VHH binders against F-box/kelch-repeat protein At4g38940. Designs and how they scored, part 4

Target 1, 370 residues: F-box/kelch-repeat protein At4g38940, of Arabidopsis thaliana (Mouse-ear cress) (q9svj9)
Amino acid sequence: MSSPIIIRAPKKQPPEPPCLISLLPEEIVVDIVARVPRCYYPTLSQVSRRFRSLVASPEIYKRRSFFGCTEQCLYIAISKDQTSDIHWFTLCRKPNGQQFSGTTASDHRLVHIPTLPPMPMHGSYVGIGSNIFVMGGFCNWKITSSVSLIDCRTHTAQTLPNMPKAVAFPVTELIDRKIYVIGGSDTLSPMKSPSRIMMVYDTDTEMWQLRARPDWEAGKKWFSSVVIGGKIYMRTYHNSFVCDPNDTSCDRDEVLHSKEWWSACVIDDVLYYYDVRENCLRAYDPKQRAWGVVKGFEGLLPVACKWSKTVSYTGGKLVLFLQKTEKTEIWCAEIAVERREGGEIWGKVEWCNVVLSGNFHIMDCVAVVL

## First folded at step 5 (VHH; framework vhh_7z1x_3)

Design t36 (from c5 with S104D S105I)
Fold by ESMFold2-Fast, scan of step 5:
Structure t36 (fold): chain B 370 residues (1-370), chain A 124 residues (1-124)
Amino acid sequence: as target 1 above (370 residues)
Amino acid sequence: QVQLVETGGGLVQPGGSLRLSCTASGFTFSDYAMNWVRQAPGKGLEWLSSISGSGSYTSYADSVKGRFTISRDNAKNTLYLQMNSLQPDDTAVYFCARGPDYSDIWYEEYFQHWGQGTQVTVSS
């Protein structure tokens, strides 16, 4: 079964001449469809039974990979009405100026994937290739060691062997095809003391390892992280740290900490986050240890936002989610960034729309390649 | 500053009933799901029940289904737990806790806003 991407069909046209492409051999049709952007796949599914079967088939995604025609797709983990369950949505675009219907017409929308089961919240979500790993977390106040794999080609989920230890609220990063799960708690206490051990999953061997945690300040909870140059950059309320997961060294970075860089992303070894208090995109260069403001889109993004999330995207771009102070409105923007003469960073807003309305909260955003 | 204050605990005989209350201040009460959680002597925290911000949706742990009822009065910023058919194993400190909001990911943890608790002892 295909997930319902809700697209309003155009009015029926007069009888068309026979579709010439439907007369081609199967292998040639697969090769052609694999080179077509995924936003056209709903339209293709209505051309014939043959195309409908093809666009729902894992075979098409193997051909896309072979041809280098893959694209990054965003999957968003969302809590509805403050439930303990995660529901999956994907960011969808209509081609050729078509619009989604609703309170505000737009060409971009978050669309629910009803075939995926509800999943634990406050766990780890990692995109690798066409898959999402879902690890740990809690549901109905039970902290789990369970691991699920979501296949984004088919929108199906399967269970994998459990983690060595149940955890919720960890820091989770992917480095050199290994998933590092650091800190967190196996109890529902106020979580004053993070775990002293990290768990490492090797995606090549499919094996878990326990390792010593890098030497950070004892008793501190970790709230935000990114990876730059194989090192984990982490933010707490009181300090920001740069840590090498392959040894126990960990250094404070007071310049990095001078900004509240929650929910950041990395493009070309530069850290980006959106400052909702000052309504600007900030960039940190760890080589120069300096903050800058991204120029070029003043007044183009919504104001009075309580929360932001940035996700890196192909081609030197980022996707920015903004949650208004009124909970019922989630905005999304795609921003292209470039370094210009003199080292200034400039941004261009490619699009900006309301993508979801209602009592929803974005828990995480995962990029996969399809 | 967020404050949660539990009242209504005490000593009760097996088969008895108690009504717990939690008065909230320092935030918009109707914007948050609320939870009841307990901790028995020498044991970890056990979640009992949740109620949505509107009060339209509730959920219960299997250990208390059919015996406990969660409710809220948003006009009074008050959360309630009606406990019936109490058993000795219900002896615990009972806490109310504020549910998640996007602001909790930003500045505070999901479980950072707890009350001081109220002691319930079920004994003959």
Scores: ipSAE 0.012, ipTM 0.415, lowest interface PAE 8.4, mean pLDDT 80

Design t37 (from c5 with D101E)
Fold by ESMFold2-Fast, scan of step 5:
Structure t37 (fold): chain B 370 residues (1-370), chain A 124 residues (1-124)
Amino acid sequence: as target 1 above (370 residues)
Amino acid sequence: QVQLVETGGGLVQPGGSLRLSCTASGFTFSDYAMNWVRQAPGKGLEWLSSISGSGSYTSYADSVKGRFTISRDNAKNTLYLQMNSLQPDDTAVYFCARGPEYSSSWYEEYFQHWGQGTQVTVSS
């Protein structure tokens, strides 16, 4: 039924007041948002559907780069189950003392990225700009030559041309925009020696090259590596080596080897690793060939941990992951390190919290710039 | 201290079936993924199947998919491999292997803890 016209004003939904920022041209909004720290982007997503779309767009990240407002972001490769593929998580923070919900509430959590497909384990994971290269590894007990590129701006993955050789468990380092993939295995046989070849990917030309690997004792197994001053520092059970990737020779460093520097990182040409047995952060200065203990935070980190992983972070900081021996808890701490007069290194724990609970294992941690 | 003991091998005719068992001791069985691997005469190791610690996830090599079934009984610390539609090229020594500790990046951990193996021979 049609009703008579009413003399009083039509009854209709009141117009919502426009958000002042929605009145600005799109380019001005992009310029403003690009200058905002990424930890506020979840909050911006709550303001409007427009902002939610914007903070996930490639355009915002191009503007951040243009303005020099980029941030280093950590992406963590995690295995949930011993037979499962790698899943990607990112380290997220809530601003201004806000916390993730629950009685175990904290400012920081590892958050799963559900849009990324599962990926092979024990391959190479390298952060370059806003991208992660995922190369080789294990999938359903097959060693693969596959290469995937993760775009961290959109959380999408693309397949790239394969490596020349399938490989798992290599030493992988980024030096001068080239990815060096050294050693590893193309077979599941425990009797086979590590590969005598090195694969080098030039990120500028997008081409692979095969080279002779640096000289080290045949049958020795590689476990950890870092880059300092353009040289690759590597640890096995029996020796630590310093190798120039453009030279086949490797020098032994017995002082470096005197500590079990597994899962180390580098800040300002100093090597750092966390000693879970002694509950201390150790630092190696390759110029002085001396180990020291980082001072200033005794008793501030969790104890009774079975492994650790350190990752370098912007501003002279590192991020430390610790896994408890008898608990399904992964702890994370941000530590600022500072060299003082006399060469002593001091640390300050900025925060330390449980970031993931459950049957999860960190396989690697990759830093990207967004 | 870690021990894995395989049983159930033997001689079987083509098209026949066998069930292999692996009894584990010296570790918390439910905390580890378990694997079946075989080695045919004069050939290298071939991975066949994996099962997660909980038993919720399984995977198979293409050569045995649809013919072999992996399972486990965590209360009995026992891993099983049900083998159906056996072929002469399934003749091999079958090994039970404990999965790696993913806190370590070492490929040798996939091979650190094995049983002694059980012989399976498929022939007329």
Scores: ipSAE 0.017, ipTM 0.463, lowest interface PAE 7.2, mean pLDDT 80

Design t39 (from c5 with G99A)
Fold by ESMFold2-Fast, scan of step 5:
Structure t39 (fold): chain B 370 residues (1-370), chain A 124 residues (1-124)
Amino acid sequence: as target 1 above (370 residues)
Amino acid sequence: QVQLVETGGGLVQPGGSLRLSCTASGFTFSDYAMNWVRQAPGKGLEWLSSISGSGSYTSYADSVKGRFTISRDNAKNTLYLQMNSLQPDDTAVYFCARAPDYSSSWYEEYFQHWGQGTQVTVSS
């Protein structure tokens, strides 16, 4: 026998308008969702339980590949407080509404992937298809030969057979479908010269090969490299070299070396890096053996930065990460580049904003296709 | 100029305790993770412990976990290693080492900022 108590219960929802999509066969819904840019998938997952399950399924990524609707996604290896491990983050973006078209402001951020374990730093991080290979590196003052494969569709990791030799701080490049791991150190001894061995992993045969490395002034340590036209362009403190990985000889390029081109990327056979001292994007054309400055966005990027990283991106674009000297801010910008009449390179900043704040530092950036 | 100076080593009996100190200068101490590493006679380097710049995170090698405690005093620019229940196999030269700069991918950065070491001898 209860008193008549008036409790505000959630009201019964009014009948929802007919959803046209619910009239479609499941296979057609999968085909439609596969054609949607991945940046909308978090929003789509909020529409229904059906869509939330769908965007997390391996099936959707197979359909995207089948339709040619894949896109490049950036995965960033980040260390916190300089411990001996890295954590994986994704660059996530939410497109602005039509009213923000032509502005640089956008909702971009780096988002931690909590399902992936901490991994060794100063190893090799290579994106191939929808996967990231994590090879070697440094963990708790031990150099490892361990290999992990990250499936970026599911954000899961699996162990693969070890490298033939443990290595940290190598030069690592992907040419065709082979990963070249060159130099570095297999010991914590401060007096030991870099490794004279090159390790080559064939992703098709899943086999490692040991080779003698090219003689680039044997014993010099490397801190920057890119691949252009199937050749490895490398920078040491004193010299820059162009090497064919199937030839033991290398050619010195003194014009290339005239700039400190660390953390560079390549778009259409042109090398790009951001000069934090002069606050400009520099481009090197190896065919002309000449440096130029990219024009068209002066004053649009943050200044007083201690570190930069460029990563090539689909459609003749690059993504630029910048870390402020006096702030715990990591900035990110997407820049479209084009060659104009007279050979001048022009850039357009599509967006630029702070993507991560706190005591974080970027160890590497990897592009995958999803 | 970066300098790291270790003190507090010496001779101790098995089961005894020692506290090592590392005084840092020439950089902003609180911005860097710090490490203790040792080298026993005729053996390679063995990492023992790490502490984050803030002091909030610590990690230890299995061989010393539960016996050694890493700590830091950022106001004094000093790193500590409290060593308890010392065993004869803890006999080694103990080094203080600064983690590399946030933007550095340089292998040399791990080895540029080491102290001279302090000798710990555990014997009867």
Scores: ipSAE 0.013, ipTM 0.426, lowest interface PAE 7.4, mean pLDDT 80

Design t4 (from c5 with S105E)
Fold by ESMFold2-Fast, scan of step 5:
Structure t4 (fold): chain B 370 residues (1-370), chain A 124 residues (1-124)
Amino acid sequence: as target 1 above (370 residues)
Amino acid sequence: QVQLVETGGGLVQPGGSLRLSCTASGFTFSDYAMNWVRQAPGKGLEWLSSISGSGSYTSYADSVKGRFTISRDNAKNTLYLQMNSLQPDDTAVYFCARGPDYSSEWYEEYFQHWGQGTQVTVSS
């Protein structure tokens, strides 16, 4: 058997004696732990059996919600050495930029979650509340209709009813508590056209519906998408489209298509992506139909990268992942963006660090609220 | 630009052996996993075997495990499939397919690069 991917930090000195906390009533301990960022929970679980049980309990997450202490947590599906063996990692950070004592590494890193099951490639991964929906994709070269739910509070997985059809490489978006699964393929044949159906899952009724998909140009198979104002903005190889999921028609946007906006995210109705060739963050305003470059942090990010991925984050921020061309390093940066008078967009790099080293590849990134 | 050319097919008796080759050009061969797939007359595509870019990891379909061996020579940009103990049900067109760049989000990257195929007929 090959061992799972485990990233270990150098040993840290033990914290102050926890015996005083052990003397407190459980309701007070729960209140204290609920205010602690979730990235410290693995460390807390090693203090005692009591803390191990506590950080995995639904009660902690109810208390966090009650106090308004929930945080957006990123779960990243990663492949090692071009294998189909996909593992979940979470982005761990410390508040106020503090570093872990006893280490020379940054305060931010990707931490492996060994207890979660293997994931299918190129299916749909959708974060809703504290859960990740895993739908479709392929494993061992078989395309699946399977649906599972990962509870990120406990790191457990449950099986749900299958999708009506098996699919890999769909466009998948969440709009008004409905998951839209559009296009993709149910076969490994390179000559087959993308599916002309759309599958819609209503999270309130827990029911699937089949509909005709919006009318994209025949023969287009490469997709990237975002949602802005309840509409799906989609890039194919030859065109970019704006589609209302309740309509069968799509409008082309040739200005949007003028940039290679793969792996984009949306903040306050503006589309962002990172251009690794020009080393700049680009922004598209769909109301003005115009591209701009985000100002204010030139030269603060690593260069000579072969790919990028942006993910929207709380507070008008995005998280940017970059893979170096000549190094087996994945970099991550948190960037705050602000639209100023006159239409200029300015950015501030809050932090930028290497978060994972080795021959790893990001397959997907999902945000949940914990 | 990307080209995959399969050779080594032909007529063979049951119980015989064949070695298929696939010569790749137009990309950095060692950066990609490679696959063998086949299509029998009147049937769909069947995946047979995969090999990682480095050659360190291989996998096989249950139907061929123990009989077929996948290998590669990165210096020669060539993928191989050694087929032993061939049976009439192995009769098919055999295709070489470039595997995904797992860092790619592009649907077409997974299904774009296939060879023309080479015919294998197992008959007495």
Scores: ipSAE 0.018, ipTM 0.434, lowest interface PAE 7.1, mean pLDDT 79

Design t41 (from c5 with P100G)
Fold by ESMFold2-Fast, scan of step 5:
Structure t41 (fold): chain B 370 residues (1-370), chain A 124 residues (1-124)
Amino acid sequence: as target 1 above (370 residues)
Amino acid sequence: QVQLVETGGGLVQPGGSLRLSCTASGFTFSDYAMNWVRQAPGKGLEWLSSISGSGSYTSYADSVKGRFTISRDNAKNTLYLQMNSLQPDDTAVYFCARGGDYSSSWYEEYFQHWGQGTQVTVSS
């Protein structure tokens, strides 16, 4: 259904008991709250008006950083009905990874962030520290060079200077605090060849550089990528490449290309992607140039899915998003992966839930540290 | 095998109306957003309007907003563009185009599949 974006967490709670912590000086309350996992902040906001203000304050995130209590948080760029601009959602989750026991428990949800404006689709979305850089993409069906910075502590956005060139559908990777924007198109026409330039943004100096793109597959538009060992691994429709961003030469990897590794992630120098046709998690070891199947959770994930995306997570885990063919459900699962003797990779589903229902499509997923 | 066939073009006087149709085959029509784009003589492509797979969401270029209406009939696999208050500047070849496949893991551009186009001429 093309209903309005869901903007509420499920709610029916009894009144919280009186909180004597409200009698403490603010500095002490901030110190205490900063040490609490972020997933409990919605519950804390219900205890008092004071707590509601604190959990939305940039100061709490500065205090968390000082105490070493920061967490990796996922922000998801979602399109409604595939003709809307993207809207930002965050994944609400519990840190005590419950073992998968069925799909009726629904502790994990994608929650809309209503204070952030709609933003261009199919651009570059990069998380750095507590911020998301939004660069290029489609805005009102025009390809844009605009750049926005989202502060994830306050959920506010500001405009930065434009990119040198407008681009949509690029390969985008972050290496050594530089954002590499490779390929893509400056027009919606399928007759136009992709860009032969690479744009590099230095986040420290706030300067753009234009560089020649390696001439590996001029004319290919369907790119996907990951970074392993400072190299960009890229997939086009017809081939897969391993490129050093500071070298003009790229090596082809035919073994890597033998699988359709779209929307992959990397854990401990191993590439993972979910194969929706075979309903399995596949792993590629670039040092051995060999594909394997992750064992241990066969039959535990939803089937008949048309799309998947994996995102790496702290502790040897990945987050897997699956979209059902009927477009009514987006599922999310957290999977712990472990390499065992003999080279076998085993996985354990920590939890698996429907996180969003309706005609929504995940466009990208960005990790920030809060 | 994806096919898109546009019909309904022709000659019309300024201020007149036309309805364009696009019949789709070779894919599940309701799964895809659909678009209308045009190309005037000697000019580049101009996007005009989009409609979601369900038909619930539509968008329009500023040049046609309030004059053109996009719609679809998923039971008939047909896309429509109702064009009112036509101006000489609307003279162009009109194409229907299937939206990108966001159900794949691919980063796709819009307008991957096109029809052959239908000519609209606005003159006296």
Scores: ipSAE 0.012, ipTM 0.385, lowest interface PAE 8.6, mean pLDDT 78

Design t42 (from c5 with P100L)
Fold by ESMFold2-Fast, scan of step 5:
Structure t42 (fold): chain B 370 residues (1-370), chain A 124 residues (1-124)
Amino acid sequence: as target 1 above (370 residues)
Amino acid sequence: QVQLVETGGGLVQPGGSLRLSCTASGFTFSDYAMNWVRQAPGKGLEWLSSISGSGSYTSYADSVKGRFTISRDNAKNTLYLQMNSLQPDDTAVYFCARGLDYSSSWYEEYFQHWGQGTQVTVSS
């Protein structure tokens, strides 16, 4: 029909009244908030005093656990000046950003947690369940043996018994609820050799042990490490090693060492790191002892970066942090990785944007379950 | 072009005092930790003191704690070492060294840039 008939119905019902969530019973509000992704909680805390109190309440996290809706959350240790105290930030998302509405664009940002005390530099940070274990480092330019536990549900910290030895710059890994602290230094001088002892903390007994360290070359150098299949993979300046934490011997892996795999992560027993010089994500399969390049997202990430860090995330994903050479910008990307037929690894960039601007430096990134 | 230039060395009597200065150029001085390191005749390098970029935190080797004071003037891009109660064993070449650049590598980030040194001799 070329002549449409327009029926104008009068308003049958009044406009829906605004939702007064603040008037709902506490248990119903807790049930609703518990089902909201954790990255939205900073936004919720701006809605009302009631929501601000709820998102900091242990009850919300008990409810999330009860409903089976816990998730991995990233806590990022950041220094404004690399020589000063470290402050905690969390990775958050705005629910309704319209600024950059492209398919890969998102409103992710790093948000400061002001209730947590500043942390020592170049210590160890290990995520265990909903907690961050903080040990060692330097404070007021002294190497410390202090240990503290951060409860990420309440954003509170408590003091634990000290380590047997003060240490900064160690290799630190969690295996079977035991924290292995290997190497490091008791001085700020790079002219001193790393520590020759290993300290082991049993999180169930809350006891420290001193053990003989695995045999490796010593020197003034950073260590980088990951855990694959219950073994610690370590990179020194000169060599890469594969060590069993219950054995004092370590095997050298020259193929692994052929790449500068600093700030790496592990997904499904594969080691990943981002090569800022070649602008590619590299993957190492320890069973095949071979390096490969992750395909499928060429040209989607920022270039001309001087620093990168990868962190493993749930669902076969990693989070990549990049710092631009020419700008005071920290970029973040979430990349899903998938092993396909023939052993090829493919990646998909889920989102990528600037998460923090200014003269800030990421010192570490810790995943917790909330 | 990163440059560090030490001045203030010389001959001093035991029990005397000296103040060393290090003038920095070619970088944002307040963004970096600064260090003093010395080398005595026939001996290896000895780290003496560090100061944070802001100047809020300092650290000292046990051999100089209580006698030496590190300080900085970020407006003048200058690092200082006040040396009191000098002993013959303090005779050395004193170096200024730039600390932390980025947290990517301890081997690379510490002591990337060194001055040429200034000679301190404690003797009659």
Scores: ipSAE 0.000, ipTM 0.297, lowest interface PAE 10.8, mean pLDDT 78

Design t43 (from c5 with P100V)
Fold by ESMFold2-Fast, scan of step 5:
Order: sequence, then structure tokens, then C-alpha cells
Structure t43 (fold): chain B 370 residues (1-370), chain A 124 residues (1-124)
Amino acid sequence: as target 1 above (370 residues)
Amino acid sequence: QVQLVETGGGLVQPGGSLRLSCTASGFTFSDYAMNWVRQAPGKGLEWLSSISGSGSYTSYADSVKGRFTISRDNAKNTLYLQMNSLQPDDTAVYFCARGVDYSSSWYEEYFQHWGQGTQVTVSS
């Protein structure tokens, strides 16, 4: 008909308030939000002031832990080549929606955390639960004993009691809820020898112990380290060796040393590192004492790269960072690894894209559980 | 072998100027940030200034900001520090130091590659 009539839709029969969710008990709302993936939390914070407050509350993260809905999140300590400070970034996933070709797009980025202050570089950075311990390093070109605790639920930092000794450039590993800080230097003077002490922080007692450094040269210069089976595997300028920090025992491994396994990670007791010269992911099995090449993703990663860094990730995965020689792009890939029949290790690239552009340097990567 | 050689130090009167140079060899100079650091007699190291590998970004300690200028010539593998309005408190041995090498397995070795330094004395 040519005379349109506007008819008001009938109101619902029962009394239904427009904001029904505002009437739910807080416990129920927290239970619902705790089961939502964190990539949707920015969207939830736009729905109401109540949701914005909830996604920033420590209670939501305790509830996520209780329900087994936690996610491993990567926090990256990054420096600019003009400064002695590190800045914290998170590796974030943001869904891009679906295309009509039947594909779902997603975007992975390193996102700066502006609420955290610049922190000392070349210290110890350790993720435990939802927190990051930032210990030692140098700030304003002085080596510090300062300890900061970052609460990754709120992106706030607080000062804790200092380490017994100031140290920078240590080997740092977490074993059985204890943080081992080995070697390093207490001064930036080019004439000063590295520290001969080991500091051990017990996260349960919140106390430091000073111990004599194990009688090896591992923490002196040119090192990389991983933990396998409660032992520290270390690469120095001259040797690769396996150390028990409790027994101070040390065994050389010449097969391990045959590769330049810098910035390595460990998945299921196997050491992985990315060889930028040969463009391959290499794996070392300490039980077999043999190097192998991970198969299955030839030609899927960027080539002509200056450096690589691997970080272990949940579900038998690793995260690989790469920087191209002639570009200021930092690439990131998530690689699932599996052992197949015949003992071969195979990899699958889940995603790979540029995550940060500019003159940035990755100093460390820390995993937390949120 | 990585080598850094500082030159240009000397005796200067208060209010005077000096230009320090640092010649680098044994690495790709343009891939690294470079730093100037000094050590006064009986005191610890004090960072003065940093410059990015490209030369596009610089930073300065508050004690020298506005008086000192850091620069580099990547074609000559040379780092410079132009020091103006020198004060007696600027008396120190001045070192150049290579920044973090993120392109190699040695990114933990910050300031491990230094020269022997050049003495600057500000006195009448």
C-alpha cells in the first residue's frame, strides 16, 4: 500500500529489563567471562563499565585458573638500539573475521605495553604463573640489584627486595620453582672479570641463597642455555656442556657443540634452534646425542635472515622470531612439532607473518599463564 | 677480531671544545648501535650518548644533553663525539663501546668490545 502505517512492535509480556546481565550475581558474570578467550577481552571491555572492570580484575584470572581456561601468553622484552632500557611487548592475536572464500583471517602482532615503565636490560627475566620477575641488569648504565614484579593481569609493576648482588649478563634458568642466576658481571668495566657466584631464588620461600658458582667456565662469556631434565645445557665460546647446578657436575658434549645452537628452546626434552645460514630448524636429542633437521615446512619461512630466536609454547609447539638481513621487519611463526614413525621430527607452520617493524631488538621472551 | 680505537682526547680549558673519534674494525659497523661512555678518576662508568646503526636516532645523558653531539660515518666506520662547553667535571677517560649485536648469537655481550679509551682533561 501507498500509505505506510508505522505500527509499534508490541512490548514483551513478562517484565524483561533492557540490561538483564546487570542483574546477574557477580560470581555468575565472572564465571562466564573466565571461559572467554582473552583475544575477545578488548571487545568485552567496550560492552559496559562492569565488563571493563571485570577483565582487568585479578579475580577473573584466578577463576580462569580454577576452570582450566588459562592461556600461555608471550611477553617480549625489546630494546631500541638508541637506549639501554627494555620495553615490554605482548604477542597478540586479533581475529580479522571470515572471508566468503570460507577462510577465517587472523592477525598476530607485537603490541607495546605503555603502562609499564622502561626496565633494566641484560638482567634476568622469568615468568612464573601470571607474573614476570625482572631482576638485575643495567639501568642508566649502572648494574643494579633491583627486583621488579610485573603483574600481567593488570600490567602493573611493583618493587621487591633486591638481589644479594648486582649482576648483568647472567645465565638464568628456572628449575623446580627456583631461579638460578649464574655468572654475569657486577660492573660494565671492560677490565672486570665475571662474577664467580650463583644466586638462587626460591619462589616458595621468597628467599635468596648465595652459592659458589659451579667450577665450570660456562657463565663467563658467549653463552646460550636451556634446561632439560633438571640440567642446564650451556654453550660457551669454547664448549657446550651439561651442568647440574645442585651437584656442580659438568660434562662436555662435543656433538651438541658441533652446531651454533643460540637462542634455543626445549619441547619434550628435545632442544630446537633455527639455523639462519641453512634456513632449517635443527633438533638435538640428548638421549640419542644426535642432531636432526625438522621436516615438513620447506619454503614456508622467510629466508636471508640475520638472527633467530625460538621460544617453547603449549601443545608441543614453538614460536620462532626471525629478522630479515635487508629489512627492519621481525617475522614470527608458530610451529607445531611431532615425532613420526622412524624417529623423524616433522613440523607444521600454523601461521607466519610480520609482527613488528622498525629498528627493534628482541632481548628476551617470557611465557606467563593467564 | 673486533677493535675499537679512540682518538682526539687531550688537555682543554674550561669552556673549550674537543671532538673524539672512534675507528671500528672487525664487524659490520652499520649493523650496530654505538655508545660513548666515560670514567672519571676513582669513579664508575657513566654512559653519555648512544646512536642507532643508521644514525637516525640518538640519546644523551642529562649531564651532557645540549653540550655533546654524537654522530657517525658508516662509510668510514667511525663514531664521533663533539664536546662543547667543557667543564672540569668532564675530566675522564672516554670509551666507545659497541651496542647489542642482535644479529648474532652474542646479543648478551653488551659493551664487551671497547677500546683502551682516550683521556680528556679539562683544566687551566
Scores: ipSAE 0.013, ipTM 0.395, lowest interface PAE 8.2, mean pLDDT 78

